# VH-VL binders against Type II restriction enzyme TaqI (taqIR): the designs that were tried, part 32

Target 1, 262 residues: Type II restriction enzyme TaqI (taqIR), of Thermus aquaticus (p14386)
Amino acid sequence: ASTQAQKALETFERFLASLDLESYQQKYRPIKTVEQDLPRELNPLPDLYEHYWKALEDNPSFLGFEEFFDHWWEKRLRPLDEFIRKYFWGCSYAFVRLGLEARLYRTAVSIWTQFHFCYRWNASCELPLEAAPELDAQGIDALIHTSGSSTGIQIKKETYRSEAKSENRFLRKQRGTALIEIPYTLQTPEELEEKAKRARVNGETYRLWAKVAHHLDRLENGFVIFRESYVKSIELFLQKNAPTLSGLIRWDRVAQEALTAP
Short names: E, the ipSAE of ESMFold2; O, the ipSAE of OpenDDE; V2, 0.75 times the mean of E and O plus 0.25 times the DockQ between their complexes.

## First folded at step 20 (VH-VL; framework fv_masavibart)

Design z5 (from w6 with heavy chain D54R; at its last look DockQ between E and O 0.87; V2 from the best seeds 0.00; counts 0 for: pae E 2.9 > 2)
Fold by ESMFold2, look of step 20:
Structure z5 (fold): chain C 262 residues (1-262), chain A 121 residues (1-121), chain B 110 residues (1-110)
Amino acid sequence: as target 1 above (262 residues)
Amino acid sequence: QVQLVESGGGVVQPGRSLRLSCAASGFTFDYYGMYWVRQAPGKGLEWVAVISYRGSNKYYADSVKGRFTISRDNSKNTLYLQMNSLRTEDTAVYYCARDLYWNSEYYFDYWGQGTLVTVSS
Amino acid sequence: QSALTQPASVSGSPGQSITISCTGTSSDVGGYNYVSWYQQHPGKAPKLMIYEVSDRPEGVSNRFSGSKSGNTASLTISGLQSEDEADYYCQSYTSSSTDVFGGGTKLTVL
């Protein structure tokens, strides 16, 4: 289990390192033309799990983004035609395709980040972790099983914006359960400490994020990943607290209690 | 949708006090830092005050330090500005605004409609 | 008041591109990439159009773009439409930990 999990993690990290992030950033950053909620038939999550969540495979391989997008697109020609006709009357096909490509790239980066947490967890931790598109549909990135209970997790970027929403579906379905927010930042500890010195009101917040960032690492191409210390700290937090956790456990409590300890 | 609605503006004499409120909806209020920005009639924008998401840290423009107090009640999703010792130069439309990011102090991505404060003899 | 210099007004015809400048110093626009642009129609609140020099929030038309060179940031609007007629403000972080706004530019669509 442990050796297979370590190989899967290493293979996934090689995939992440192979991405030409600078080229993708330049291509997609200015493109925010598709804002509509995608209908269920266009949901990319099943495809992302199929091609990128391969924790039980020996020697898994992973598609590049362009091939992934082509496969997603080709499987959905009819619902894509319906979507384009409904929302983008008068636009070129190429315009809409590029907009969807940019949107799916941003979704893929988010999903690859959460999968790295999951691969790292499997390689380093003892508590079982479950990830599936059905859990993602409930609003959680993974489920971690402790003795007699389970705790959901969500990866939360420091740039996260939240909208008014119903209580999370996972929490609604399972009273007395918990969902913890796993803080994630693309900024280095050094950048965050410098921001803390300049801050008007966010000095303590930037220093807390700097402590989070010490548990993250950066591949050669700049992709930010979770260190072993990150997932082990979260595991310890859950082992200490799971019997008493309920409801939403906010990112700053998780950071303070799990990621700032000596 | 994100909404910010200011209230409490009015006409007051110099030296008096006024309390502004900003009701927030459509987002998780206590994840975000909040701002007050003002605009004198026919003039540009001027930053006034900022408060951290917990409400524990506050910072003010030099022109209002010691006279204005920013506060928030996260249980009521409401931001406040207590304005004491008002001066004629405080006459402006006052906007509340949301921080773009949880850990940003640089950008105002949502603004209320504003409430007018007139300070005159 | 304003520490950032903008032209008082600019004008253009429908379909044309125009650029609004925002000139600061090495202590703000030149020293940091924390520049934003706001559109304000008469009687309305400002709306964020560009942040981090060149990024566009969701819902903002790709006709709006931002850039900077040295101490000067620029907002470019392509394919001018009548709805673009408004006041435009730049804003930047400064090393004194105080936000600064430009004085505003009135855009008239002819």
Scores: ipSAE 0.441, ipTM 0.745, lowest interface PAE 2.9, mean pLDDT 86
Fold by OpenDDE, look of step 20:
Structure z5 (fold): chain C 262 residues (1-262), chain A 121 residues (1-121), chain B 110 residues (1-110)
Amino acid sequence: as target 1 above (262 residues)
Amino acid sequence: QVQLVESGGGVVQPGRSLRLSCAASGFTFDYYGMYWVRQAPGKGLEWVAVISYRGSNKYYADSVKGRFTISRDNSKNTLYLQMNSLRTEDTAVYYCARDLYWNSEYYFDYWGQGTLVTVSS
Amino acid sequence: QSALTQPASVSGSPGQSITISCTGTSSDVGGYNYVSWYQQHPGKAPKLMIYEVSDRPEGVSNRFSGSKSGNTASLTISGLQSEDEADYYCQSYTSSSTDVFGGGTKLTVL
């Protein structure tokens, strides 16, 4: 099981390393034409899990993004037609496709980051982790099982923007459970320390992010991934505190209590 | 949907005090730094003050430093601006605004409708 | 606190492309990539249109774009529409740890 998990992680990291992030950023960054919520039938999460969450496979293979998008497009063409008629009346087919492609890319990158955490966890930690599209639908990225309880996790990027939401669906449905925010940043510790020096009111916050950044690694292509030290620190935190955890555990607490040392 | 609603504006004499409030909804209030920005009638925008997401740190423009106090009550999702020793040049529409990202300190992505403060003898 | 320099007014016809400049110093626009642009219609609150020189928030039309060269940032509006008629303000961060706005530009759609 450990060997399989390690192989899965290595294969997934090779996949992430193969992505031409610079080209994708140039292509998709200026494209924000699809801002509407996708209908349920067009939700890419199930397909992303199918193609990129392969924790139980001995020799996993992962599709390139272009191939994935083509697959998704063909599979979801009919529901897409209704979506186009409703929101993109008068727009060209190519225009709509490119807009959706850009949105799906951003979604995919987010999910790949999430999956890396999970793959790293399985490879390095002992506590069982569960990941599924159904959990995402409840607002959590994964579930970690501890003795007698389960803790939800959610990756929180530094650039996170939240809209008004009621109580997290996961927390609502499962009383007495905890949801932990997992901080994630694309910035280097050095960059964050420089920002801390220039900050007016958030100096200490940037320093916390710098601590988090020490537990992250950057692939050659620029993709930021989780170090083993990250997940082990979180596991230790859970082993010590899980019985007393309830509700939302914010990223800054996690950073301060679990990720203070490299 | 994100909403910011300012209140507390009015007409006051120079030297008097006024307290503005900004009620926030539609987002997790205590995740974001908040700002006050003002605009004199027929003039441009002027940054006034910023407060961190926890409310522990504050920073002010030189024009209001020592006279204005920014604060927040995260339990009430409310931002405040206590304005003391008001001057005629403080006459403006006062906007509350939200940080674009967590602790970005550089950009204001959502604004309230503003509340008018008139300082006149 | 010194303001950034913008033209007082610009005008264009529907469908045209116009550019608004924002000139600062090496201590603000030229020193950092923290330039933003705001649109303000009469009697309304400002709206963020561009941040970090060239990035667009969600929901902002791709007709709006930003760039920077030296100490001058630029907002370009392509395919000009009547609804674009408004005041536009640039903003930047300064080496003195303060925010500074431009004087504003009135855009008229002819």
Scores: ipSAE 0.652, ipTM 0.847, lowest interface PAE 0.9, mean pLDDT 91
ESMFold2 (binder alone), look of step 20: mean pLDDT 91; pTM 0.912

Design z6 (from w6 with heavy chain Y35E; at its last look DockQ between E and O 0.01; V2 from the best seeds 0.00; counts 0 for: pae E 19.1 > 2, placed apart)
Fold by OpenDDE, look of step 20:
Structure z6 (fold): chain C 262 residues (1-262), chain A 121 residues (1-121), chain B 110 residues (1-110)
Amino acid sequence: as target 1 above (262 residues)
Amino acid sequence: QVQLVESGGGVVQPGRSLRLSCAASGFTFDYYGMEWVRQAPGKGLEWVAVISYDGSNKYYADSVKGRFTISRDNSKNTLYLQMNSLRTEDTAVYYCARDLYWNSEYYFDYWGQGTLVTVSS
Amino acid sequence: QSALTQPASVSGSPGQSITISCTGTSSDVGGYNYVSWYQQHPGKAPKLMIYEVSDRPEGVSNRFSGSKSGNTASLTISGLQSEDEADYYCQSYTSSSTDVFGGGTKLTVL
């Protein structure tokens, strides 16, 4: 851990804490205008990394979302025009803009969560972490390097899904590597414990999520972030197991083996 | 357990008004958008309206715009549909459904059993 | 006219696999990545079977799967059982932030 990494984390957390999540939810939650895949030219990931992944900067600053969106928009007027003509012919410019704004906000929140994990990792762990838009394009949020191997990580938010989707693109391309799911939940341990009590068949799953939740913290504005204990637990897990890991390591295994103790 | 229970259905004459209610339980009501969907006898599902978690945003199907009003009382965990100027084509079973908005997921994961509205002269 | 098009009916024998298609016909349908499928038995409320094209809710049989190619989403039911006989509806979102359903498909198990 370096002083720079700690400062970056603190600054990023201040940024996250400054977000008016309630206002954003009110504004964007009902907007589902633009849900189709964005063309490469409109992919916000590179810009999100540019503006919010600043692990190597001494005094990082982070744009507000509105400012970020404005910058993103202004730089892509031509491809946006083509996109609008293709998918939203006859719609008002303002209407489509708002739709994209909502879409990008949801993307940004997801990426900010991912980045917090990475910032926390850099501040608290010894194993090197690599993050880049190109990795995201492969379906991984970051690479953690261990002696003789690299492990991909992917933040997995709590869902009601019974099965994971098809095989991860990263695993298809990178034989012999492992991808671990990093469980993430917005629910409190208490909420999850209550659900566990009420659950007919999935009580143990909720209890496992509750264990995960103990390694998470909630900012005053409601943004959920990773505790130091979380990343240290994952690091320990990797230090012990990385050489023998292969394929997809599901969140429940990670939770059981790495996050069962506070 | 999540439960949605519709009420307020009945037989009314064209031009009259009716107010439907949907009582929600088993979840944090004000975290979710809520939907009305209707189904005419022997016909398919037709989306009617959606309301945001705090009631600040509402959208309607063109077929009911200007006549129907969706609302909610989060203190009572209740969703409403005020139906004015009812027409015979409004005859349907009306379902309330929870619009799940978690982690950018958009779908109706829970439905009520529906309440029948019959508009006839 | 935001509409999703489904076949009116499909049929299969027990143990067979069937597929129901859902095609977006309008540029106004923007939510192709958020296609959901619902099962409805006679006199019952719809039940969510698939969401986000291919994700399956907890408790739903793995015999149900979803996919998409181009503007067509598909629900596949493998190992057909008598209990699968029902109406199936696809659902998505329009460019106006409204919801839209397909016309429904009646599945008959022979």
Scores: ipSAE 0.008, ipTM 0.473, lowest interface PAE 11.0, mean pLDDT 87
Fold by ESMFold2, look of step 20:
Structure z6 (fold): chain C 262 residues (1-262), chain A 121 residues (1-121), chain B 110 residues (1-110)
Amino acid sequence: as target 1 above (262 residues)
Amino acid sequence: QVQLVESGGGVVQPGRSLRLSCAASGFTFDYYGMEWVRQAPGKGLEWVAVISYDGSNKYYADSVKGRFTISRDNSKNTLYLQMNSLRTEDTAVYYCARDLYWNSEYYFDYWGQGTLVTVSS
Amino acid sequence: QSALTQPASVSGSPGQSITISCTGTSSDVGGYNYVSWYQQHPGKAPKLMIYEVSDRPEGVSNRFSGSKSGNTASLTISGLQSEDEADYYCQSYTSSSTDVFGGGTKLTVL
């Protein structure tokens, strides 16, 4: 359904462009009052998939964040009451509600970015993609299916840490599959190239992130999205390499080997 | 299709123990709270216990506190009720039910068919 | 937990409307919008008819409606039909994070 997929992508991009990011940033940036790990009963992920992952619908519509948060809150009064009593006794409910709102907004932005990759993939690529909250609970943002195998992807926001070793429960249980990191950054290529010139230590890493940034775009409101060149580069990489991939394929290898210069 | 199937009911003497199971299928089990409700012959519904999606929160009716334990195994899509120190007043059909809590489009509370527990001397 | 108060029985003729009441306290029905209603035919499991005071699941006839005023919730069945003859239970969330059922109402269609 390439026509259906293109329409879904366009509709989702219009939703993303409609977000008043500056107002949300001003409202939520100073609010860091909820830092506890949320219990699974408060997990917004199923709701985010329900309201924002609608790849199979002919005429999808997407809930505004405020309405999404109100629905999420009202569905969870029992576990919210328990969470507030446990961690925030003596605080007003309005204070805690705003803290959760700010936290869920940041989560939603991350998930919307992840979904844009998936919508773009469906519109531009031939290999089937599967996304579900059950996969996301394992750290698998989507599965991409090739002949005789499947490869997981994990959308990974900019980092400067090297991971010495990682073990993923999904990978240990799914022999012959791989998990690839799909990097993105909120910085522009120009910002990253300037940092690379000034860096004493991380110059090559900044240049690698600049390579990633060249495959990203910004909507008018500043929301960062994936270009068609990004998903097609990943598809070509998988078509060439999937039978031999195993384990975790780090973002820097993906950037070096899959993302070519335009 | 959401499906809940209870098992483990039977006839047992007072003071003994029994374990009920509820097999779930047709939905993502570990996103939903689950509950047990019972109905004595010819009587109304009585709430027994509820468990959160990850098993971290459990609540019981006063009539069963300290004697019954609700639990779940999300890897097996199964809900349990361990019933210890059974009394004749525990005689009932026991239903498992899915919590409405996470329903998005159709707010169905799905019930199993029930399993009969008879406690008699 | 004290049971919610429902009338033991109610009756009506085909085509009439009837209302079943469910009275609790400010700690349950009056304090929250988490009242639900269940229909149970003899020998069958209960079926959800109304949730969150007034919302109807897919597949439930629009002849069933719910409302709440103060500590009392109400289930209204319009256009009574013979298949509506059943037991009806209300249920509410409580301030102790538990659930409580009403005692049940037997509806007889004359």
Scores: ipSAE 0.000, ipTM 0.392, lowest interface PAE 19.1, mean pLDDT 83
ESMFold2 (binder alone), look of step 20: mean pLDDT 92; pTM 0.935

Design z8 (from w6 with heavy chain N103Q; at its last look DockQ between E and O 0.48; V2 from the best seeds 0.00; counts 0 for: pae E 3.0 > 2)
Fold by OpenDDE, look of step 21:
Structure z8 (fold): chain C 262 residues (1-262), chain A 121 residues (1-121), chain B 110 residues (1-110)
Amino acid sequence: as target 1 above (262 residues)
Amino acid sequence: QVQLVESGGGVVQPGRSLRLSCAASGFTFDYYGMYWVRQAPGKGLEWVAVISYDGSNKYYADSVKGRFTISRDNSKNTLYLQMNSLRTEDTAVYYCARDLYWQSEYYFDYWGQGTLVTVSS
Amino acid sequence: QSALTQPASVSGSPGQSITISCTGTSSDVGGYNYVSWYQQHPGKAPKLMIYEVSDRPEGVSNRFSGSKSGNTASLTISGLQSEDEADYYCQSYTSSSTDVFGGGTKLTVL
């Protein structure tokens, strides 16, 4: 691990820790007014990568969300106007802005989680990791390079809804490659164990999630991040199995084989 | 878009058997637990059965336990309900439903339009 | 298993707010935050409107909100519209690892 990568991780975690998640949740959680697909011109991913994926910088700085959103908004007045006219005719800009702000916040949180994994990886692992908007467009969060192969990763939240995601274009385009699901949960191990006790059909699954949760950490503000043990376990898993991996590697296999080891 | 389409309903005599199917599309079927919920004519909703995403675990309401079997074929994206020893009180519209989240057991976010099962002499 | 208690019917005029109650016990509504609400139009499948007491699925109008106090959960529909006329069912998880539905409430928009 490079000193640079460690600094990047630390700085990014400080950024994450600075977020007032409670306030944001209170503000944005009830707002679901903009649910339409965003046109390419309004896709926030490139901007999110620009401002929050700085793996090669010595002293990275990260924008607050409000500043980020303002920047995103101001740069896209024309496409926004077109978007509003198309989907929100007669609505105020303020109304639509708030809707988009809420949506972008939810997107940002997801991306920040993804980036944390990547920053943690760079800081703690030896295998090269690649992240780019173009990879996201292919349905993967990052690409991990092993000797002679590359493996895609995708963070799978416990609250994942498949209909909200695009098909695994990566696997379609890259035959013979593997995509591994990285399980992620906001629940504590204790909460998951309790659910396991009450579960009708998913008891073992909840217990498996509890094991996953032990590899996660919670910042003071409640942001859940990946522990070093998480990425190291995944790296070990890849080092052992990558040459034989093909297709979609489901989260439960990853959890069982990588994250349940003593 | 998520779609669930039930089939197999009809009129049967008490004591007979019937098999319902639910064809799923628009989502990764084997990520989600699936449910059967029924509604007697003019009555409320009643949970019938649940099956885990991989089919390894099943749970039934007491009212159907021992008579009904829930199963799934993930290769066909299809959920099944084998109903044996049918009773008049089993008369209902039978809905298949999906978990809100993968591996959730508490909420049903998508429902089929249902298939009517009538048990009568 | 006994159903959760809902009023048989409620009514309101367009633009008004109405509330539907769902009363259970400490073993279900009062014991967990696994309360959900479903809307069902005549001859149609139920639709999830609220889950985890107060959360809305994507696509559900913000006119629908949920809350819970003690053993009673509530669904509030603000700015009542004609399309809101339907049956509404509450659901809760129980301590016996089962699901229980309310008896349903018929909402009439006058």
Scores: ipSAE 0.665, ipTM 0.858, lowest interface PAE 0.9, mean pLDDT 92
Fold by ESMFold2, look of step 20:
Structure z8 (fold): chain C 262 residues (1-262), chain A 121 residues (1-121), chain B 110 residues (1-110)
Amino acid sequence: as target 1 above (262 residues)
Amino acid sequence: QVQLVESGGGVVQPGRSLRLSCAASGFTFDYYGMYWVRQAPGKGLEWVAVISYDGSNKYYADSVKGRFTISRDNSKNTLYLQMNSLRTEDTAVYYCARDLYWQSEYYFDYWGQGTLVTVSS
Amino acid sequence: QSALTQPASVSGSPGQSITISCTGTSSDVGGYNYVSWYQQHPGKAPKLMIYEVSDRPEGVSNRFSGSKSGNTASLTISGLQSEDEADYYCQSYTSSSTDVFGGGTKLTVL
């Protein structure tokens, strides 16, 4: 855990705290006008990593979302024109721009969340962590290196609505590897305990999520981040178990075995 | 795309049994709680049963408790309702429904098209 | 085993707004925010339109809005269209860990 890593974490948290989340929610929540698969040339992941994953920089700074989106848009005028002509003929660029802006904001929030885990990991843990857009394309948010093995992680939010079930590409490419699901919730421990009291079937599961939530914290603007206790608990879990882990390690095992102590 | 398809409905005499199935696709089945909800002809909706994502916990409406059993086979992405000691008041279209979130107990997000059970002597 | 009270029917003209009421008790609609609304066309499955009193799932038009006051929840449909003609059910989770539905409201678009 270096001084550089601690300063990077503090600077990233300051960036997250600066976001006007309520305004963004009001602006973007009703906008779902761009649902087509984005072609490779419009993929925002390389740009998100370039501007927000700065683990090697001594004193990083982070763009606001609007400036990030302007840079992404301006670098892609030709591919954007092709995309708009194909799917949005007859629509103004302003209409399509707002739709893409809303979509990229939702992607950015997801990526900022996983980056906070990674920054906190670098500041608090000894095991090396690797994050890259190439890993993200394989369905993992970061790779954590133990002696003689590596374990992928994927941040998982309980409000997952739909995606086809398939074996993860990372697991297919690297036989004998493990991918652990890192549970993440926007609900407070108090909200979850209240739900547990009145649950028909999810009482113990809500209490498990409450234990997860005790390892999370909320910035003043409401952005939910990972406490030091979260990443140190995951590190301890990996140190104990990584030599024997393989395949997908589900969120509930991770919560039960790593995160049950506040 | 999320799909839920019920089957196994039919006409039976009171006191007999039926087993309903609900085949799920388009989502990660074993992360979600599942429900049975029924609708008597010309009537409103009535919740029947709920089962947790891993099948470890089950809960029933008083009207069916002791007679119906909800279950799931996560390896086959299938939800079941075993209905024993059927009564004429069990006559309804039976829907399976999915939770809104992984562990939400309050809302019925996706519904199947239903299967009709008629209990008549 | 208490039911939520809805009017049997409501009607409106295209382009207008209508409101469907759903009255419960302090043990359900009045005491908690676990209220949802479902649209059901004849012969079809219900569709979730509103949850948590006022939230809209993806793919549901913002012409549909929900609210509550005291023990009464309301579904408002603005800019009424012919495809809105359907039965509408409110539902609430209760303090006794049960689901209670309203009897349904048939919406007719004139």
Scores: ipSAE 0.587, ipTM 0.807, lowest interface PAE 1.7, mean pLDDT 88
ESMFold2 (binder alone), look of step 20: mean pLDDT 91; pTM 0.912
OpenDDE, look of step 20: ipSAE 0.134; ipTM 0.645
ESMFold2, look of step 21: ipSAE 0.407; ipTM 0.713
ESMFold2 (binder alone), look of step 21: mean pLDDT 91; pTM 0.912

